# VH-VL binders against Protection of telomeres protein 1c (POT1C): the designs that were tried, part 6

Target 1, 144 residues: Protection of telomeres protein 1c (POT1C), of Arabidopsis thaliana (Mouse-ear cress) (a9jty4)
Amino acid sequence: MAKKRDSPKLIKIKDAIKLINQEVSLIGIVLEQREPKQCRNNDWICTLRIIDDTYPSPGLTVNVYSRTLEQLPQIKNHDDMILFTRIKMQTFDSGKRVNAACSRWVSSFALFEGEDLILHADEDTSAVFVWDGTDAPPASILAK
Short names: E, the ipSAE of ESMFold2; O, the ipSAE of OpenDDE; V2, 0.75 times the mean of E and O plus 0.25 times the DockQ between their complexes.

## First folded at step 2 (VH-VL)

Design T02 (framework fv_teclistamab)
Fold by ESMFold2-Fast, scan of step 2:
Structure T02 (fold): chain C 144 residues (1-144), chain A 125 residues (1-125), chain B 108 residues (1-108)
Amino acid sequence: as target 1 above (144 residues)
Amino acid sequence: QLQLQESGPGLVKPSETLSLTCTVSGGSISSSSYYWGWIRQPPGKGLEWIGSIYYSGSTYYNPSLKSRVTISVDTSKNQFSLKLSSVTAADTAVYYCARGEYDILTGYEDYFDYWGQGTLVTVSS
Amino acid sequence: SYVLTQPPSVSVAPGQTARITCGGNNIGSKSVHWYQQPPGQAPVVVVYDDSDRPSGIPERFSGSNSGNTATLTISRVEAGDEAVYYCQVWDSSSDHYVFGGGTKLTVL
C-alpha cells in the first residue's frame, strides 16, 4: 500500500536563526534578490533576503545553489513569496552573523505567484513538494 | 581574539627562496570553516593574491606564480607557510597572511575577513 | 586573464557621498568584495558579496554590482575614510583572486 508523502513543518524566521547547523523549512517574502554569481565549485549562487512577520528588514540572507541559472529562483515581482524546505542554518563572519544555504541536493524551494505554486524538485532526487493546506495562503502567513 | 602574525627574514638574496610563516592565535587552522592565504603588495602598488590552502590540504596558486610557490600547513603548530623560489627584485613587497570563511555546503568563500599586519621582504644583495 | 579597472583617485568634501567604481566584463555575475587600506595598515574588508557589511562597519558603506560595473558608495564621508580602496572577485575560469588596481579616496 502506497503512503502519502509528508509535508514539511514550517517555522518562523525568528525561531530558525536559533537553530544553527540544523535544517529548517520556512516561508518568507523576498525583500531583495541579487544578481546570480558563480562560486569556486562552479555552482551558481542566487542570494535572497527574506522577511516574515517575526523578522523584518534587513531580513535573513539565503544563498540558493544550482548547477544552472535556469534552476535558480526566478523572482518576477517585488514581495513575491518563497517557501524553502530543508535549508541549512549556518554562521559566518567568525560566528557573528547567521545565514542559510539552500543546497541543490537536500533543499528545495517553491515560488508563490498569487495562490499558485511554482514547484522545483531537488536536483538529483526528483523530489517534489506538496502543499498540505489551503487554510494558510502564502500571502497571509507573513501578514499575520 | 583571532590574530595572524607573519614572520621570516626581511632580506632575501636574488635567486634564493623566500620563506614566511603565519602563526594563528585564537582560532584553529584545521577548522573546516576556514581557508588561509597569502597576499602581497609591492611598494606603491596594489594587492596581488599568491595562493591559498584549505583545511583539507588542497591548494590554489596564482597562475603567474604557480611554478615558484608552495604553501603548506603545520596543524601541530597552528601555522601555515609560504615558500617562493628563485626570487628577484620584482618579489620585493609587503607580504600578508589572511583568513577566509569556508561555506562547507558550497565548498568555498571568496574573500578574506582577517589579515595579519604584513611583513616587508626586500630582495637585494 | 580577468581584469578589474578602478579609477586611480576620487576626491570628496566631508559630509558628501563618494562613489568608487570597479569595472569588469560581466562583473554582475561575480561576487564583489571591497577592502579599505588606510595608510601604512593592513586591508580591512568593508563590503562583501556585493552589498553585505561585516560586523562593525558603519552603514555609511554600501555596495552594488550589476552588468559591467560594481560600485562602493560611502555616504557622509569623514576624514577617517581616507584610504586606498580595492575591489576583488574570484575568477572561476582561471581559479584565481583578482584585485582591482585600487582607488585613493582623498577627503578634502
Scores: ipSAE 0.012, ipTM 0.573, lowest interface PAE 9.2, mean pLDDT 80

Design T03 (framework fv_teclistamab)
Fold by ESMFold2-Fast, scan of step 2:
Structure T03 (fold): chain C 144 residues (1-144), chain A 123 residues (1-123), chain B 108 residues (1-108)
Amino acid sequence: as target 1 above (144 residues)
Amino acid sequence: QLQLQESGPGLVKPSETLSLTCTVSGGSISSSDYYWGWIRQPPGKGLEWIGSIYYSGSTYYNPSLKSRVTISVDTSKNQFSLKLSSVTAADTAVYYCAREGDYVWGSYEFDYWGQGTLVTVSS
Amino acid sequence: SYVLTQPPSVSVAPGQTARITCGGNNIGSYSVHWYQQPPGQAPVVVVYDDSDRPSGIPERFSGSNSGNTATLTISRVEAGDEAVYYCQVWDSSSDHYVFGGGTKLTVL
């Protein structure tokens, strides 16, 4: 059980879409955010489309799940950057469509607003990214 | 490739239990990615969701039908089944089984449907 | 109980654009899915999560959802598009999948 994670291994979206049913970590630019909605278990869902230099518009759809509205990504600008840790790549429609799930049980995210990094995770999750002994996020994350 | 097929009696008497089975082929019902559901359509009317089941046995039922409906899953046979008790003429409908996305892993649309089976409630 | 309202019928000429609406209180906060049901056949999903299209569905099919109205738009309509179209949401307040009443699309 990895209750603390150091720096995640980031991959590009082009590579992530090949890793179906696997957990990946990646960073992208938010192209679109849909209005939050409630799920069957009363969790809230926020749907984002993200892009990077390897995967342009319409981008990768990521469904983000949280117990509360406040812990969903709070996107202010359509070009904000977001880091996802341990999201699960998945297919629907007999493998014809691809998206990813950012689960409150195993995943986390961090939102960038320019040079500001805002780390979000459900309080009950063990998937939180941790920067032990660092005053700032790693330069490799900010450079992406 | 993925196919769902409804089966069961096409005629049920009032007050008895309607029992249907959905056989899934070309895919596994033991997938954590999907719920499996039942939807019905009375002749000439719209669609009504009955309930859904996850391979673990977890269920969600239409509140209007909850007291009469039981959905079960048999992962060894790749099947899930519907029992609707105390039927009346109002339960006459085409019954569909369908696959739907799991709330944790995907969307909530019904992406694959069986062909439907007509069940008539009559003496 | 949450209710989705659709017009009972819409008629359009071939090659024109059909718009089918689905009205619901604050429906913009729900994920709306659209199904096409040709006569005598099982429904097929044509738009999911407001605006996404399954593989194999022509790009002529598109969706939008905001405020109190979701819309299925079918551009360059063909005779083969004749069907009843249903909108659908999950209502977490009642733990219930809600379907609209259906709209019959007639291609003149």
Scores: ipSAE 0.014, ipTM 0.594, lowest interface PAE 7.9, mean pLDDT 81

Design T04 (framework fv_teclistamab)
Fold by ESMFold2-Fast, scan of step 2:
Structure T04 (fold): chain C 144 residues (1-144), chain A 124 residues (1-124), chain B 108 residues (1-108)
Amino acid sequence: as target 1 above (144 residues)
Amino acid sequence: QLQLQESGPGLVKPSETLSLTCTVSGGSISSSSYYWGWIRQPPGKGLEWIGSIYYSGSTYYNPSLKSRVTISVDTSKNQFSLKLSSVTAADTAVYYCARDSGYDEWELLAFDYWGQGTLVTVSS
Amino acid sequence: SYVLTQPPSVSVAPGQTARITCGGNNIGSKSVHWYQQPPGQAPVVVVYDDSDRPSGIPERFSGSNSGNTATLTISRVEAGDEAVYYCQVWDSSSDHYVFGGGTKLTVL
């Protein structure tokens, strides 16, 4: 008997970096996307740096994992927004560095085009919306 | 402070087996986050990866060397070891052990901590 | 077999910027790591995962990787930066760590 998960609570990046080994959901502006890479297990990894109003450049590094190149985030414009759901905050370099992992199993993302978007409840007529995950985006993200 | 230290004979005769041990201190070899590797460097030449081992015994070997290479791990002594069989003068090199940072989700696949190296000369 | 190509040597004056390239087919699809090896010493990682620095490495060291070329950039070069620099990737098609041939940096 499967249990449905609750809608994720969005937090700011400033707060997320303190929640090591915990799952967080957050929205940011994509500052940089690195070229996708292949890992030992043949998964693809795409590395993004994201910012929000609480955490500027160089931003938070997020590693996004996928089985295929096509399912990785396709960032089309500078300043595109991305929502991450249930990404895991983690430390690297013996606890000295912080990044986040968007895994194939638990995490998901959604992309929104451009900085000029005005989102309405359950509809967005101007955004290119891509959702790759287990949970639908919360209504609050669409109202931004 | 993590430290790696190579040990073993500095002179090996052609056709014999080269044997080296790496002792890890200041950290556990039984960590799920790391492999442990061997890299060599002939005098005046570049770096060549030999192989890497996980504490479970799982290995990756350089395809050009794998018929001659065995790497093993002894978690009770916090050590891992290299055996390279049928050596020739071409196997003369400084041998380094190193931490192979490639198993965890962040997947670095880099060598982030190295021993000081030990010169092994293959000569009659 | 996958091959990484580096220039054998690069020379710069103190205070200038050194750029060391690492060429490989579609190297942008691989994570590139850079090692500094001073004469007679073990290598030390100075840049990992294309552009990240280990703690303790000065911000003068930076990296980039796209297409067929990765680059290690050392700004405001100091005499103590003289070393051989190696790039390194994991080639998933052969399960093999590949090192470049090394670039000797000379500070004039």
Scores: ipSAE 0.015, ipTM 0.637, lowest interface PAE 6.8, mean pLDDT 82

Design T05 (framework fv_teclistamab; at its last look DockQ between E and O 0.34; V2 from the best seeds 0.00; counts 0 for: pae E 10.2 > 2)
Fold by ESMFold2, look of step 3:
Structure T05 (fold): chain C 144 residues (1-144), chain A 125 residues (1-125), chain B 108 residues (1-108)
Amino acid sequence: as target 1 above (144 residues)
Amino acid sequence: QLQLQESGPGLVKPSETLSLTCTVSGGSISSSDYYWGWIRQPPGKGLEWIGSIYYSGSTYYNPSLKSRVTISVDTSKNQFSLKLSSVTAADTAVYYCARETYYDFWSGDYYMDVWGQGTLVTVSS
Amino acid sequence: SYVLTQPPSVSVAPGQTARITCGGNNIGSYSVHWYQQPPGQAPVVVVYDDSDRPSGIPERFSGSNSGNTATLTISRVEAGDEAVYYCQVWDSSSDHYVFGGGTKLTVL
C-alpha cells in the first residue's frame, strides 16, 4: 500500500498525442477557450486549445471538468499558460482527432496569467501550484 | 446505419399499462457512448421526454411521469422497453424511441441523434 | 421545471431568412439542440451544441446561443424547410430534458 503515487513527468504535446489512453502531464499556451457548459451529471466543462513549441498547429484540445463553474480555469489574457497534471489522452471523430480530458478526480491544473510561475508540488498534504521563489525550479516543470 | 423500431399495441384501455419495445438494429445497445430514450408527442402538441436508460440499467425519468414509468433494457435482444402504468386519454400520443449520443468532449452533453419512426398509442375504451 | 419559450409560428417568403428563437433564463450557459420535424415524420437534429451541424445538414442551417436567447437561423428558406422546430436543453437541477413548445415554420 503506497502512501503516494509517482507523478508522471512533463512531456511535450507532440509526444503526448501519441500516448492514447494514457495519463500525461504537459504545459501549454492557451490559444482558444470555449464558453463553459453544464453537463448531465451536474459537472461543468470548458474546452481549451493549447500549444507548445513542438506542436504550434493545430494545437491540442483539452476538456476541463469541474464540480462548479468557479473551479474551471479562469483564462484572463491572450498567452496565458496552463500546466496540466495527469490528463488522459483520447481519440474522437472515428479516431481522426486527439484530445485530452482533465478530470476532477485524477487530474489537476495550474494557470499562469502571463507570468513565469513554476509549480512546486507538495505531495504530503496538497499540491502547490505557484512557485514561491525559495526553491530551485524542478527541471521537469520548466519544459517549454 | 443504426435504426430504431418501436413495436407494441396501438390501443390500450384506461387504467391499464402501456407497453412498448424499441428494437435496435445496425448497432449495439451495449455501448458506453449512448443513452436510449423514449419521447412522446400527443396529437397536435409538442415533444415530451419520458425517460432514458443506459445499457447497464441506470435510468433517468421525467419528474412529471416518474411514478408511472419503468424503462428497462434487454441487451441480449438488443432492445429497450417502456411501461407506463395507469394510463388515461391524456397518454394518447405518438411514442418515439431515440438514441442519445455523447460524441465530443466539447459539449459534455447528450442529444437525440437517431429516432424511430414513432408508433401511435391510443388510450380508449 | 426549466422552461423554454418558442414563438408558436414564423412565416417567411421563399429565399429569405427565418429566425426561430428559444428563450430561457440564462440559456447561454446551456447546450442548445434543435430538431426539425416535417409533417407526419419523426424529428431530426439539425443543430446541436448551440451551433454545430450534423453531417448531411445544409450549411444554411445555423445556430447561436447567448444570454437568454438561442436562435436557429435558416437562410435561403425553401419550401422543404416547412416543419415544426423544437429547441431542447438538459436541466441538470432536475435531471430532465426540456423541449420548447415548437415553432411552426410556414413558407409562404
Scores: ipSAE 0.005, ipTM 0.540, lowest interface PAE 10.2, mean pLDDT 81
Fold by OpenDDE, look of step 3:
Structure T05 (fold): chain C 144 residues (1-144), chain A 125 residues (1-125), chain B 108 residues (1-108)
Amino acid sequence: as target 1 above (144 residues)
Amino acid sequence: QLQLQESGPGLVKPSETLSLTCTVSGGSISSSDYYWGWIRQPPGKGLEWIGSIYYSGSTYYNPSLKSRVTISVDTSKNQFSLKLSSVTAADTAVYYCARETYYDFWSGDYYMDVWGQGTLVTVSS
Amino acid sequence: SYVLTQPPSVSVAPGQTARITCGGNNIGSYSVHWYQQPPGQAPVVVVYDDSDRPSGIPERFSGSNSGNTATLTISRVEAGDEAVYYCQVWDSSSDHYVFGGGTKLTVL
C-alpha cells in the first residue's frame, strides 16, 4: 500500500526555489511552453516557464513528464495558470540554477484559463480558491 | 575548479589498441550527477562522440565504434579511460574527455559542460 | 541514424548579428546543445537545452528550436566569436550523441 504521502503545502515561487530536493505545491502563470520532447527513457517532457507575483520574469522552469503526449499540459493561452502538486525542486548547471520536475508518478497539475482570476491558497487545507472578480463567491478547488 | 586532462601515447601503430586516460581534478568522479565522455575530432573534421560512462560503470557507446571501444572508470584514482582496438589511419584524431552534466535529473538529459584540452593520437606505421 | 545539418560557413561584420542553423527531422522534439570551438582549442558549451545559457556565457548568445530547425544567434558579434560552432542532440532511439558538421563563423 503506497503510504499516502502528505501533500506539500502551497507556497510562492520565491520560497519554493529555496527548497532544493523537496516536494512542493505551487501555482503560476504560464509565460512559455516549449515543444514537447522525448527523453532517454522514452517518456515525453514538456517544459514550462511560470511566474507569480513573488517571482516575475524570467520565472521558474518546470519540466512536466508524461508517458504520452496527450497527458502533457495543453496550454491554450499565454495567460493560462497552472497548479502543480508535489513537484520536486532541483538544481542544474552545476548547482547554479533552479528548476522543478513534475513527475508522472508523484506529481499532478491542473490548468486554469484566464489571467484575471484571483487565486487564494489555504495553506492549512491545501485548497485553492478561484475568483473571477464578480460578486459571486470564490470557487474552491482541491489540489490533488 | 574542475579540470580534465587527457594522457596517453600520441602515436599508435595500425591494428594496435589506442589507450587514453582522463584525469579529473578539482572534483570527484564518484558523483551521481555526471557522466564522463570521450569525443574525438579528426584533423580538419567535426566532432564524433565515442562513448560515456557513469561512476558505477554503466556505459553508452557509439554504435559505429561499440565493437572496438571499452570505457572504464577508476574511482580510486579519479580517472576514466578509453581503449580503442584494431586502430587504423581513420582513428587519427584529437581525443577529448568531457564531463556530462544533467539539466534535468529525471529525464536523463545531459550536455558536455567541461572539456579537456584534447590529445592528438596519430595512427601510423 | 539521426542527422544534423549545418551550413559549412557563415560570415558577419563586427557588431552585426550572426545566425547559425541546425537542421534535423523534427529537431524541435530534441534538446539541442551548441558548442563553440575556437581555433586550436577545445569546445565550450554556449547554449544548452535549446535556449539555456551557462553561467559565464554572454547574453549575446541565444538559442531557439522548433520544427525542423534549431538556431544559434550571436548578437553584436566580436572578433573573439570567430570559431566553429556545433549543434548536438541525444538521439534516444539509438542512445547516441549526434553532432552537426559544424559551422565556421568568420568575422569580417
Scores: ipSAE 0.025, ipTM 0.687, lowest interface PAE 3.7, mean pLDDT 88
Fold by ESMFold2-Fast, scan of step 2:
Structure T05 (fold): chain C 144 residues (1-144), chain A 125 residues (1-125), chain B 108 residues (1-108)
Amino acid sequence: as target 1 above (144 residues)
Amino acid sequence: QLQLQESGPGLVKPSETLSLTCTVSGGSISSSDYYWGWIRQPPGKGLEWIGSIYYSGSTYYNPSLKSRVTISVDTSKNQFSLKLSSVTAADTAVYYCARETYYDFWSGDYYMDVWGQGTLVTVSS
Amino acid sequence: SYVLTQPPSVSVAPGQTARITCGGNNIGSYSVHWYQQPPGQAPVVVVYDDSDRPSGIPERFSGSNSGNTATLTISRVEAGDEAVYYCQVWDSSSDHYVFGGGTKLTVL
């Protein structure tokens, strides 16, 4: 079996927070989005807090990186769903706290509107949601 | 427990070079997780960042001080050092060393989480 | 060079809420960190990345950052909160840490 064609295995946030230094894929509801900022490397960062049925408020902090403001998540509705593929779990504050990084080089995201979008693990979403930072992401990744 | 300790002469003459060392104990300076910085505070005034260094030797300097400042790292001694040339009375300050820890690893964004106690350097004849 | 503006002093009674502002052009696009410096001591970080608290900092400390103003909010103020508070950002355009001038909090 080729890893490139495998569907990402979605896990719950309660399990993701235990997988420090590992890449995870997960789906959540956007609770909050902070104003985009520029970092030391001149990337733009968008910080989101996401929740799911296993991990309530204040949720998991996810930092999303992009070269441009336009390619960052644009949350239009309060309870939009977001799918993250291969985000990296990490610690900060001397190992006491956990967040996740969505890097433009290895990670991707997809924004969904409405409550009736159902993602099945068997649908093989890898080809749709892969963005390696070298090409513009597919329209389906930024669907709003 | 991580501790940072500044050391160096408390009195420097005008036109000379101010030289300070920060000794790191309870943690390794050779970590990719941290930058190491120098901040100063003139008596009764605010904080001013001087510069920062990564264990590889890469540096960032305050533009207003860049022509006079050099920061270096000695990983074998677990130390980093500040040299500020051509000092004047305006350089009289408490000098702090600090560790900068990432809150966002991918972007390299950091905040100062552990500070030394500070050392007063007076520039006077 | 980028400039952060803080009021020189703020006075509050015990149990009240103190609000310390940090003004900067488009500061909402910067990550703001806040340091507490008690008299005669080294600074301690109390809020980082606009609104996050380091382990060990009481929930009474909170932060916000939007538009041209970042704010450190200290609720249920105690005498032990007396200190000078500094805001700080990294200016990626000049690769430069910028500190505000500091705000002296007096608990009367």
Scores: ipSAE 0.060, ipTM 0.674, lowest interface PAE 6.2, mean pLDDT 82
ESMFold2 (binder alone), look of step 3: mean pLDDT 92; pTM 0.931

Design T06 (framework fv_teclistamab)
Fold by ESMFold2-Fast, scan of step 2:
Structure T06 (fold): chain C 144 residues (1-144), chain A 125 residues (1-125), chain B 108 residues (1-108)
Amino acid sequence: as target 1 above (144 residues)
Amino acid sequence: QLQLQESGPGLVKPSETLSLTCTVSGGSISSSSYYWGWIRQPPGKGLEWIGSIYYSGSTYYNPSLKSRVTISVDTSKNQFSLKLSSVTAADTAVYYCARGYTDEDLEWFYGMDVWGQGTLVTVSS
Amino acid sequence: SYVLTQPPSVSVAPGQTARITCGGNNIGSYSVHWYQQPPGQAPVVVVYDDSDRPSGIPERFSGSNSGNTATLTISRVEAGDEAVYYCQVWDSSSDHYVFGGGTKLTVL
């Protein structure tokens, strides 16, 4: 509850995929979450595929990094909504394909649950969220 | 289109140093998204990773080969190279160079998506 | 030293489904990549990150990874699928790219 509120500038996934090597903020629906895996330095990674009204299945792949398993996104239901703040767009497969990295250093996420899904990201927004618990610099987050 | 091409001598004498170069074309080796690696395959056997290098010069080597392997990168020529010292007949193999992808924080490695055609190196007197 | 175990060979008739396994202790916590190596050619990645397909790879190729076993599934097998298939992971505890021993797929 002590979390600062910012007003992140949200863009659509169709626009985000053109901003290679740039940080973007966006909201998507979670289609799929892969089993969490350990990386170098014993950090954890989980992979999500997300969609929005401009970018359908199979969606955008987002790799989420965390120091602990518990701080990774805990997706309870299919089609839960997630807000990503300052994730970095990147290419792979000879520049043919695009994914994004949600780094523990600069990125954050928030999960939206329940029957009333909130898509606001301004200062009046109230939401239930799960913070990634990283020591990243101040980031746009939602709180109630 | 990104392409990788191995080059170097096809015959090396026992106890000498095997030296190969991989030339990258159609893309830059100075990319934060990729490691560049060497993999070998002895005749009739499986794939064995030798090592990988980042454009900054950071390296990872197969523990079984680490004492004999040096991988280096020359960003001005868009190339990276392998030196394997003190070779024996067991080092006879087809040698491949390949690109593997990683996140920019170097916390995670993906598989290798682009491979050279391979070059046979025979260790014989 | 982390070890990946594959069966040496799998035989299948055209049009049937081939399943190639890759066994490893807690392999579900690793990202598994699959390579196809036709005779005399360089390897080509056919499945990466457990279940994703690179551009240009037919939808007949799919992958899964859970617990102690990863599986490459090739449906409606064609003669052109004959190759040796390798699984591969990055073992972060030893900083090592680990390959399985390879499975030769024979299309009868």
Scores: ipSAE 0.000, ipTM 0.584, lowest interface PAE 10.9, mean pLDDT 80

